# VH-VL binders against Rho GTPase-activating protein 11A (ARHGAP11A), part 3

Target 1, 191 residues: Rho GTPase-activating protein 11A (ARHGAP11A), of Homo sapiens (Human) (q6p4f7r49to239)
Amino acid sequence: VPFNALPHSAVPEYGHIPSFLVDACTSLEDHIHTEGLFRKSGSVIRLKALKNKVDHGEGCLSSAPPCDIAGLLKQFFRELPEPILPADLHEALLKAQQLGTEEKNKATLLLSCLLADHTVHVLRYFFNFLRNVSLRSSENKMDSSNLAVIFAPNLLQTSEGHEKMSSNTEKKLRLQAAVVQTLIDYASDIG

## First folded at step 4 (VH-VL; framework fv_rosmantuzumab)

Design a26 (from R3 with heavy chain E99D G100L)
Fold by ESMFold2-Fast, scan of step 4:
Structure a26 (fold): chain C 191 residues (1-191), chain A 122 residues (1-122), chain B 111 residues (1-111)
Amino acid sequence: as target 1 above (191 residues)
Amino acid sequence: QVQLVQSGAEVKKPGASVKVSCKASGYTFTSYYIHWVRQAPGQGLEWIGYINPSGGSTSYNQKFKNRVTMTRDTSTSTAYMELSRLRSEDTAVYYCARDLYSSGWYDAFDIWGQGTTLTVSS
Amino acid sequence: DIQMTQSPSSLSASVGDRVTITCKASQSVDYSGDSYLNWYQQKPGKAPKLLIYAASSLQSGVPSRFSGSGSGTDFTLTISPVQAEDFATYYCQQSYSTPLTFGAGTKLELK
């Protein structure tokens, strides 16, 4: 199911955000100091059990371990039928990251102005959450670079995801992470 | 210092129920999942299920789902496994075991109880 | 259920030898770049002891003569060089899907 068709919750200053995303990010805010948050998938058996409960409308995220919520959050983005960052924008975003340091950030944010309003609100909400995680990197060991490496494959996934297994795509993976890092560091400037 | 201590051996008749305890010490009890595994004499290991001590949520192997109940008492840092309608095939050593990480990353069991021997005979 | 086929069922070795134990899953136990496969050692009358998790990660306190390798469906535990205290039964275990399942075990015996 497309993300615009999912159940939504009204969030002050952000608008209508998918309810799962609000629940997951809110639950994880209680564990923002957890070392290595998001670094691995967590328990895959517990992840499958948690996903089943969530899919059946059971409110259980607040009692779940933070690594399982983090894993389910990554899976949420990975399994969207269309990437939250539209596929037709990916090549432009990667090219923007090949510019000089200040220019690449400005170009990436300028490209985000092409996104639909709803997408901008969802991305600002999520990336502001990730920025808050990165600001606690002295405790959680997850700076914006670490988070970008983890989330880039989930946020910029396409049907060509199998190409990531090629050694010839290592540069592409670094550029995808750079795009996500820019969006984390400048979350409030998205759109 | 980190350890799981289980209750003593049990001898039961077919049809009875048994409740095994597993007392945790030396760590934050609610931060690690507890699994239960059994081993019949001379046989391998068989997974029964797990409990999250924080919320009390459980997951059982379907083979035992209609006969097993896992609970915990956070005030005593103790997990329990109750198995009902016992059969001679339930004769085994029953172990409780802790997940490797507080986040339960790999569902690998780093700390084990010493085992509780259950004998079911008529 | 995922079946874990472990081989051989028993193995005789001398101190100083290199031994390998194999474990095959009936389906892939990989998820997000990690292999959900663990190895345990069990001595008579004792609970199992974790040796290797995530196919190749050595558990804290376990000697470096133990190593794990493999991905997908095929996994190997290597002990080199074998020491006197290593004569025990070894089990592989998948944690990819419930129910969690173990191999039947490999008994390492002194030659």
Scores: ipSAE 0.012, ipTM 0.601, lowest interface PAE 8.2, mean pLDDT 85

Design a27 (from R3 with heavy chain W105L)
Fold by ESMFold2-Fast, scan of step 4:
Structure a27 (fold): chain C 191 residues (1-191), chain A 122 residues (1-122), chain B 111 residues (1-111)
Amino acid sequence: as target 1 above (191 residues)
Amino acid sequence: QVQLVQSGAEVKKPGASVKVSCKASGYTFTSYYIHWVRQAPGQGLEWIGYINPSGGSTSYNQKFKNRVTMTRDTSTSTAYMELSRLRSEDTAVYYCAREGYSSGLYDAFDIWGQGTTLTVSS
Amino acid sequence: DIQMTQSPSSLSASVGDRVTITCKASQSVDYSGDSYLNWYQQKPGKAPKLLIYAASSLQSGVPSRFSGSGSGTDFTLTISPVQAEDFATYYCQQSYSTPLTFGAGTKLELK
C-alpha cells in the first residue's frame, strides 16, 4: 500500500504524516541517547512478532526495545511500493552529489523542490527526526554519516531490485548515502 | 553499576512450585528484555523464555509452556519466573539475563544474574 | 528448533597455544547480512560471560586474544594465545529463532 493511502496522523507544523512513522519516531525520541541506535539489523524474532501486532492494529511501540522499533522503521521504508524518494529523481540526486563541496548540498536541496507537497512534509518530519538523533552523536555514536549509510538502501531502493556486486554498485551506494546525509544535515530546508 | 541480583537457593518437594526473583539496577528496567536460562548439574545451558518488562508480554520454550509463568514488577525493577509441578529433573541453577544493549549486541545476553540453585528432592 | 552442534566436547591446551572451537547450526542463522550467533565463557560456579556477539564482534572488556568468525551455519571461536584464566567451558548460541538454543559446550582444560 502506497504511503498516501496509509492511515495518517495530524502533526503540528508538518501536516498529515503516516501514523506508523509518527508512532515509531515519537517512541524512539525517548531513547535518542541509546548507543548504536538504528543498528543495521534488529531482532528477527521480535521484528516478526512486533510487525504482526502493528498490522493487526494492536502494536504498542512504546513498550518495544528501541532496536526493534528502529528495525520496523527501516522495514517500513523498504516495503513501500515505490521509494519515498521517487525513482525518477534518483539519477539527478546522485549526480548532484558528484558536484563540488559547496554545490552538492545546494543542488540536492533544489531537486527536493520538485517533490509533491505531501512527500516534502513527510520527509521534513522524518529527516528532522534523524537530524535530532545525529545531534546526540556524542552519546549515541550515530552521526549523520552513520545514519545515512543505514537508511540510504531503504529510502532509495529500486522498485525491482538489482543484486549486482561491482565497483559501480559500491560507488552508487556511497552516492546514495551522501544524498541521505545532505537531507539529514539540511532537513529544515527540504522542499 | 549495571547488575541483576537473584533470590537465594531453594529446596522443594516434587509437585511443588518455585518463584525466583531477579532485581535489576543501574539501567532503565523497561528498556531491555529479560531471559531465563537454566543449567542442570554438569550439563549445558537451556533457554526457558523471556519477558518484555515494559508491557509484560512473554515467550516460552514449548518444553516449559504449561509449567512456567514469567512476570515483572516495574515499581521494584524485578522480574520473576515461576515453575510449577516440579520434578527431580528441574534440579538446576536458574539464571536471569538481560538481552543486550538496545542496538549493539544482536540479541546477546550481556548481563547475567548470579544464579539461583533449585534442588528438587523428596 | 535450530540444533547447535559444538566441537570438540573437550580439549587440552597449554598457555601460549592457539585453540579453535567450532559450532554448526542445523540451518542458517543469518538475517540481512548479520549472523545471530554468540559465544559465552563459563567458569565453574559462575554465570556465563558474553565474549562475542554477531559471530565476530568482540564484547567490550573482552581481551583481543578472543576472536570469532563464520556465517550461515558454520562458526568458529579462536583463542590465541591461551592464558591461564581462559580454562573454562565455552558455549555458542543462536538468537535467530525461538527457542533460543545453545551448543553442548566445549571444556578447555590445562594440559
Scores: ipSAE 0.012, ipTM 0.580, lowest interface PAE 8.3, mean pLDDT 84

Design a28 (from R3 with heavy chain S102P)
Fold by ESMFold2-Fast, scan of step 4:
Structure a28 (fold): chain C 191 residues (1-191), chain A 122 residues (1-122), chain B 111 residues (1-111)
Amino acid sequence: as target 1 above (191 residues)
Amino acid sequence: QVQLVQSGAEVKKPGASVKVSCKASGYTFTSYYIHWVRQAPGQGLEWIGYINPSGGSTSYNQKFKNRVTMTRDTSTSTAYMELSRLRSEDTAVYYCAREGYPSGWYDAFDIWGQGTTLTVSS
Amino acid sequence: DIQMTQSPSSLSASVGDRVTITCKASQSVDYSGDSYLNWYQQKPGKAPKLLIYAASSLQSGVPSRFSGSGSGTDFTLTISPVQAEDFATYYCQQSYSTPLTFGAGTKLELK
């Protein structure tokens, strides 16, 4: 199911955000100090059970362990029919990150102005949440660079197995992470 | 000290029920799932199920689903496992175990109770 | 159900030896780059003790002579060098799918 067709909740200052995303981020807000929150997967068994309950409209995230909620959140983005950052913008976003330090951030944010209003609101909500996580990096050990490496494969492209990792592929992965890091660091300026 | 302390040994007749307790101390009880595992004499380990002490949600091994009930009391930091319609094959040591973080991220059991011996005999 | 096969069922060794215990899952227990396989040690009359989680991560307080390796379906626990307190029964466990299942155990005995 496309993300614009999912149940939505009204969030002050952000608009209509997918209810799962609001529930997950709100539940994790009390646990953003947790070391390695997004780095390791939670229980696969509980992730499957939580996903089933969420798909049937049950609100059970507040009672789930933080790492399980984090894992389900990563899976949510990974399994969208289309990446939340539209595929047709990926090449331009990666090229923006090859510019100088000041220019790359400005170019990336300018490209976000091409996104649909709904997508902008969802991204501002989620990336502002990630920025808050990164601000607690002294406790959770997850700065914006660490979070970007974790989320880039889920937000831009699903991770694909390769018979051989080329130098070109490694560079592409670093640029994808750089895009996400910019969006975390400048979350309120998206769109 | 982080520990789980279980209730004492039980001797039951076939057809009876037993309720084993597992009292947690030294950590936030509602932050960690509690699993139950049994071991028949001279045999290996068999998973029965788990409870999330925060919301009370449970998941049971299908083999026991019609006979097992897991509950908790957050005011006393105690988890319970009740097994009904007992048979001689239920004779075993029953363990409660905590699924801990960071070691528990893989449903690994970092803290175990000392075990409760159940003997079911006619 | 995922069947866990351990070999050998028993093993005799001397202090100072290197021993390996093998665990095979009937299907892959990997998810998102991690292996949902744990190793426990159990001494007579005692509850099991966690040694290794996620196939290769050493639990805090466990001596470095214990190590785990493997991925997918094939896993190994290595004890090197064996010490007197290591004579016990070892169990592997998968946590990839319900019901959680354990191997039948490997008893490490003094020669």
Scores: ipSAE 0.026, ipTM 0.586, lowest interface PAE 5.9, mean pLDDT 85

Design a29 (from R3 with heavy chain S103P)
Fold by ESMFold2-Fast, scan of step 4:
Structure a29 (fold): chain C 191 residues (1-191), chain A 122 residues (1-122), chain B 111 residues (1-111)
Amino acid sequence: as target 1 above (191 residues)
Amino acid sequence: QVQLVQSGAEVKKPGASVKVSCKASGYTFTSYYIHWVRQAPGQGLEWIGYINPSGGSTSYNQKFKNRVTMTRDTSTSTAYMELSRLRSEDTAVYYCAREGYSPGWYDAFDIWGQGTTLTVSS
Amino acid sequence: DIQMTQSPSSLSASVGDRVTITCKASQSVDYSGDSYLNWYQQKPGKAPKLLIYAASSLQSGVPSRFSGSGSGTDFTLTISPVQAEDFATYYCQQSYSTPLTFGAGTKLELK
């Protein structure tokens, strides 16, 4: 299901955000110090059971293990029909990351100004959550670079190119992670 | 010390019910799922089901679904498994086990109870 | 149900040997880059003890002579070098799908 068609909750300062995303992020805030929270997908059996309950309107995320909530969160972005970062911006975002250190961040944020308002609000909400996780990296071992490597495949996947791994695709994966890291580090400046 | 301590051995007649307890200590009881596994004499391990101590939700192996009930008491950090309409083939050692380990993986049984021997005979 | 086939059912070894136990799942137990396959050790009269989780991750407190490998349907547990306390029964277990299922076990015996 497209993310515009998902159930939404009103969140002060951010507007209408997909309810699942709000529930998952707020539940994980209680466990923000957990080491290895996003490294693995958690229990697949509980993940499938939890996904079925969520799909049928159950609000039971607060009682689920943090790693299972984290797994569902990654799956949520991975399974969107269109990546939340639109495919037509991907080449420009990767090119922005090849600029000098100060210029790459500004160029990436300027490209985010081209996003629809709703997308901007959802991204600011989610990336501010990830930034908060990264600020606790001394305890949870998840700095913005670690989070970017984990989430980039989920946020920037496209139908174009079931490419075999080559030096070109390796560079692309590093640049995709760099884009996500910039968005984490400058979350409040998105849009 | 993190440990699970189970109730003592039981001898039952066919058709009876048994309720086995599993008392947790040394960790936050509501943070980890509890599974039940049995082992018949000289046989391998067979999964019965699990309970989430936080919300009380359960999942049972279909083989036992109409005979097994799992509950917990958060005030005593104790999980229970009740098996009804007992048959001779229910003779086994019954284990409770905690799901998880540090640094937080939830797909393996890292702490086990010592086991409760159940003998079902006339 | 996912069938777990262990081989061999028993094997004999001497202290200092390298031994390998194999586990086959009737279908893939991989999800999102992880393998939902665990290994346990059981000694007579005792509860099983977790050795390896997620196919290759060593449980805290378990000696480094134990290692796990594999993905998809084919998995192995390696013990090298075997020590006297390693003579026990070993079980693989999938946690990919309910009901959770175990292999029939492999008994490691002293030659």
Scores: ipSAE 0.021, ipTM 0.618, lowest interface PAE 7.2, mean pLDDT 85

Design a30 (from R3 with heavy chain S102G)
Fold by ESMFold2-Fast, scan of step 4:
Structure a30 (fold): chain C 191 residues (1-191), chain A 122 residues (1-122), chain B 111 residues (1-111)
Amino acid sequence: as target 1 above (191 residues)
Amino acid sequence: QVQLVQSGAEVKKPGASVKVSCKASGYTFTSYYIHWVRQAPGQGLEWIGYINPSGGSTSYNQKFKNRVTMTRDTSTSTAYMELSRLRSEDTAVYYCAREGYGSGWYDAFDIWGQGTTLTVSS
Amino acid sequence: DIQMTQSPSSLSASVGDRVTITCKASQSVDYSGDSYLNWYQQKPGKAPKLLIYAASSLQSGVPSRFSGSGSGTDFTLTISPVQAEDFATYYCQQSYSTPLTFGAGTKLELK
C-alpha cells in the first residue's frame, strides 16, 4: 500500500501521520532505555504474526516485546513501495554530505525543503523520535551515529542491492548514514 | 535471582492428562515469552510451543496442537502446560524456558526451568 | 519445517584441542542482516545453557574460547582450547520459523 493511502492519525504539531508509525513510536517511548533495541530485527516468527494482526486491525502494539516493535518499524520503512526519502533526492543528499564539515548539515537541511509537506511532517515526527532515543545513549548505547547506520538502509533503499561488498558501496553506505545522522540531530529543522 | 521453578515429577497412565507448572521469579513475568521444550530419554530437544504471558496468546507445534494447552496466571507469575491423551512416547523431561532480550534479544532461551520428568506407563 | 542437520553426532578430543561442530539448516535462517541461530550446551541431568545467540554473539558469562560463525544455512561452533568442563552435548537451534527446531546434538567426549 502506497504511503499516502495508509491509515493516518492526527498528531498535534505534526499533522496527519501514518497510524502504524504513531502506534509503534508511542509504544517504544517507554523502552528507549533498552540497550540494543534496534540492533536486531526481533523475532521473525512474531514479526510475521504481529504484522498480520496489525494489518487486520487486531492486537495492541504495547503488549508486544519492544524488539519486535522495533523490527516491525524497520520493516515498515523498508517495505514502502517508494523510499520515504525520495529517490530523486538521494544523489543530491549524498553530495551534500561530501561538503566541508560546517556546510554539510546546512546543505542537507536545505534539500529537505524540497520535500512534499506530508513527507516533511512524517519525517519530523519520526526523526524527533530517534533524536529522543539518541539523547538516552548513556543508557541505551545508541547515539545518532549508531541509529543512522541502522536506519539508513531502510530509509534510502533502492532495488540495486547487487552493489554490496565493494569500496564504492562502502562509501555510499557511509554517506547514507551521514544523511540520516544529520536528519536525527536536526530533526526539528527538517523542511 | 531470576529463575523458573517447575512442578515435580509425574507418573501417568496412557490416556490421562498432565499439567506442568512453571513459576517465574526475579523479573517482570509479563515482559518475556515462555516456551516449552521436551526431551525424551537419550534423545534431543523438541519444541512444543510458547505463550505470551501479557495477553495470553499461544503458538503450538502442529505435532502437539490437538493435545496441548498453554495458560498462565499473572497474579502468581506461573505458566502452565497441559498435555492430554498421553502415550508412552510422551515419556520425557519437560522444560519451560524464558525468551530473553539481554542475551538473544527475544530470539534465544536465556533462563530454563530445572525440568519436570513425566513417565507414561501401563 | 526447517530441518537442522548437525555433525558429527559425537567426537572425542583432548584438552587443548580445537573442536568444530557444524550445523546446516534446510533453508536460510537469515533476516534483515541477522542469523536466527543459537547454540546450547547441556550436561547430563541438567537443563540446556545458552552459549551463542544470533550465530556469533557470546552470551554473558560464557568463556571466550567458545565462538560461533556462519550465515544463511551453514553454521559452526568452535571450542578452542577445549577444557575438561566442556564434556557435554551441544545443540544448534533455529528461531527463524515455527516450529522452532533443534539439531540432533553433538556429544563431546574428552579423551
Scores: ipSAE 0.088, ipTM 0.648, lowest interface PAE 6.2, mean pLDDT 85

Design a31 (from R3 with heavy chain G100R)
Fold by ESMFold2-Fast, scan of step 4:
Structure a31 (fold): chain C 191 residues (1-191), chain A 122 residues (1-122), chain B 111 residues (1-111)
Amino acid sequence: as target 1 above (191 residues)
Amino acid sequence: QVQLVQSGAEVKKPGASVKVSCKASGYTFTSYYIHWVRQAPGQGLEWIGYINPSGGSTSYNQKFKNRVTMTRDTSTSTAYMELSRLRSEDTAVYYCARERYSSGWYDAFDIWGQGTTLTVSS
Amino acid sequence: DIQMTQSPSSLSASVGDRVTITCKASQSVDYSGDSYLNWYQQKPGKAPKLLIYAASSLQSGVPSRFSGSGSGTDFTLTISPVQAEDFATYYCQQSYSTPLTFGAGTKLELK
């Protein structure tokens, strides 16, 4: 199911955001002190069960373990029919990150102006959430660089989702993480 | 100390129902999932299902799906497993077990009840 | 359902020996870099006791002579050196997919 067709909740300042994303991020805010929150996958059996409940309109995220919610959040982005960051922008985003220090952030944010309004609102909401997580990195050990490494594969999924590690693959992964880190650090400036 | 204490042995006739209790103490009952596992005489372990005491959500092994019901009472920190339409093949020791939690890791059973022996015979 | 095959079904050893028990899953039980594979010890008339979780993590209070290794579909429990209280039945278990499934068990017997 495309993300425009998912149930949405009205969020002050952000507009209509997928209800699952709002529920997951809100629940995780109560656990932002958890060390390595997104690095560890919780129970796979519960993750599958939670996924099934969410897909059928049932909800019970407040009683779910934080690591299971975090895992489901990563899965949510991975399983979108089209990446939330459109595939046709990926090459330009990676090239933007090869520019000089100040220019790379400006170029990345300028490219975000090509996104649909709805996508901009969803990304601002999610990346502001990640920025808040990164601001508690003294407690949770997840700064924006750490979060970018975790979420980049889920947000910039490729046709080579099973690609093996190589020198060129490592460089590409580093650039993908750099894109996501810029979006975390400048979340309010997206779009 | 952390412990799970189960109800006593049961003898039932085929077609009857049994309800086994599992009383938790020494920890926050609603913070850990409770699983149920059985073991027939001289046989291995077979998973029946789990319940999340915080909210009451359940998941059952399809082999038992229309015969098993798991519930809990948070005021008494007690989990229950009811098995209906009993057959002689249900003769087994039934265990409740707590799913571990440690630094964000779940999935293994770190505390077990002592077991409840169920005998189903005519 | 994921089938768990343990070998051997029984094993004879003496105190001081090194013993190895293997467990094979019919499909990978790995997710996000971790293996959802646990080991339990059961003595006659008693509930099982958790020894190892996540393939290689030692449960608190369990002696260091127990160790686990493996990933994907092939896993090993090693007991070294074997002590008198270790003669029991050992079970592997996958927690990757419902229904959760156990191996048939390996009985460690005194020679």
Scores: ipSAE 0.007, ipTM 0.551, lowest interface PAE 8.6, mean pLDDT 84

Design a8 (from R3 with heavy chain G100T)
Fold by ESMFold2-Fast, scan of step 4:
Structure a8 (fold): chain C 191 residues (1-191), chain A 122 residues (1-122), chain B 111 residues (1-111)
Amino acid sequence: as target 1 above (191 residues)
Amino acid sequence: QVQLVQSGAEVKKPGASVKVSCKASGYTFTSYYIHWVRQAPGQGLEWIGYINPSGGSTSYNQKFKNRVTMTRDTSTSTAYMELSRLRSEDTAVYYCARETYSSGWYDAFDIWGQGTTLTVSS
Amino acid sequence: DIQMTQSPSSLSASVGDRVTITCKASQSVDYSGDSYLNWYQQKPGKAPKLLIYAASSLQSGVPSRFSGSGSGTDFTLTISPVQAEDFATYYCQQSYSTPLTFGAGTKLELK
């Protein structure tokens, strides 16, 4: 299901945000100190069961282990029918990250102004959550660079069918992570 | 000192039921799933099921689902496994085990109880 | 159910030897880049002890002479060099799908 058609919750300052995203991020705030949050895999068995409950509008994420919630959050973005960051902007976003230090962040944020209002609100909400996680990196070992490497593949879904990594593929993955890191570090300036 | 301490050996007749306890100490009981595994004499390990001590939710191996019930008491940090309609084939050592959380992996059993020997004979 | 096939069922070795134990799953136990495969050691009359989780990660407190490798369906536990306290039974276990299943075990015996 497209994310615009998912159940939404009204969140002060952010507007209408998918209810799952609000529930997941709120639950994870209680465990923000957890070392390696998002880096470690949760139980696949519990992830499948938890996803089934969420899809049917039942169950509370507050009773689930943090790694299972984190895994389900990554899966949520990965399984969107279209990437939350539109494919049409991917080339421009990667080129922005190849600019000089002063310009790359400004260019990336300017490109975010092309996003639909709803998408901007969802991204501001989620990336502000990730920024909060990164601010606790002394405890959880997850700074914005670490989070960007983890979430970039889920947020900027690439063309299917690369079976072996080349030098060109490594560069693309680094640039995708750089885009996500900029959005984490400047979350309040998105749109 | 993280440990799981199980109740003592049991001898039962066919058709009876048994309830084994597993008392946790040295960690937050509700933060880790508890699994039950058995081992028949000279045989390998067989998974029975698990319980989430936080909410009490359970998952059972289909082979046992009509005979096994897992519960917990959070006030005493104790997990229980009850097996009913016992058969001679249920003769085994029964272990409780904690699913790893602190080592940065989930679904591995890092702490085990010492085991409870169950003998089912006429 | 996922069937776990261990080989050999028993193995004789001397202190100082390098030994390998193999474990084959009837289907892939990988998810999102991780292998849901664990190794345990069991000594007579004792509960099993976790050695390796996620196919290759050494559990805290376990000696570095133990190592795990593999992905998908084929996994290996290596003990090198074997020491006197290593003579025990070893089990692989998948946690990818319910029911959780163990291999039949490999007994490492002194030659």
Scores: ipSAE 0.017, ipTM 0.608, lowest interface PAE 7.2, mean pLDDT 85

Design a9 (from R3 with heavy chain G100Y)
Fold by ESMFold2-Fast, scan of step 4:
Structure a9 (fold): chain C 191 residues (1-191), chain A 122 residues (1-122), chain B 111 residues (1-111)
Amino acid sequence: as target 1 above (191 residues)
Amino acid sequence: QVQLVQSGAEVKKPGASVKVSCKASGYTFTSYYIHWVRQAPGQGLEWIGYINPSGGSTSYNQKFKNRVTMTRDTSTSTAYMELSRLRSEDTAVYYCAREYYSSGWYDAFDIWGQGTTLTVSS
Amino acid sequence: DIQMTQSPSSLSASVGDRVTITCKASQSVDYSGDSYLNWYQQKPGKAPKLLIYAASSLQSGVPSRFSGSGSGTDFTLTISPVQAEDFATYYCQQSYSTPLTFGAGTKLELK
């Protein structure tokens, strides 16, 4: 199911955001100090059980281990029918990151102005959440660079990772992470 | 320091029930899932199920689902596994084990109880 | 249910040898770039001890002579060099899907 067709919750200052995303991010805010929060997937068995309960409308995230909620959040973005960051912008976003130090962030944010309004609101909500996680990096050990490496494959994956490793592939992965890091660091400026 | 201590050996007749305890110490009991695994004499390891001590939720291997009940007492940091309608094939050492947590990784058993020997015979 | 096949069932070695134990899952136990496969050591009369989690991550306190590798369905535990205290039974385990399942075990014996 496309993300604009999912159940939504009205969030002050952000508009209508997918309810799962709101519930997951809100639950994780209680555990924002957890070291390595997004580094590992957590329990696949519990992730499947949690997803089943969420899909049937059961409220269970507040009692789930934070690493399982974090894993489910990564799974949410990975399993979208189309990446939240549209595939047709990926090449331009990567090229923006190859610009000079001052220009790369401005170019990336300008490209985000091409996104649909709903997508902008969802991305601003999510990346502001990730920015808040990164601001607690002294406690959780997850700065914006660390979060970008973890989330880039989930946010920009177009072929489910069917790309063979090479020096060109390594450069592409580094640029994808750089795009996500810019969006974390400048979350309020997206759109 | 971190340890799980199980109750002593049990001898039961077919058709009886047994309740094994597993007392945790040296860590926050409600922060880690407890799993139960058994091992028949000279055989390998067989997973029975788990309990989340925080909420009390459980998951059982279908092979045991109609005969096993897992509970916990948070005031004593103790997990319990009760197996009913015992048969001779239930003769085994029963282990409780803590699900590993390190930087967000769950799904491995880092601390094990010493085991409880159950003998089912007429 | 995911079936775990260990090979060999028993292995004879001398102190100082390099030994390898293999484990094959009936289906992939990978998820999101991680392999949900663990290795345990068990000595007679004692509970199992965790050696390796996530296929290749060494558990704290476990000697570096133990290493794990593999992904998908095929996994290997390597012990090099073998020491006297390493003669024990070794089990692989998948934690990808319930019920959690173990391999039948590999007994490492002194030659």
Scores: ipSAE 0.006, ipTM 0.590, lowest interface PAE 8.9, mean pLDDT 85

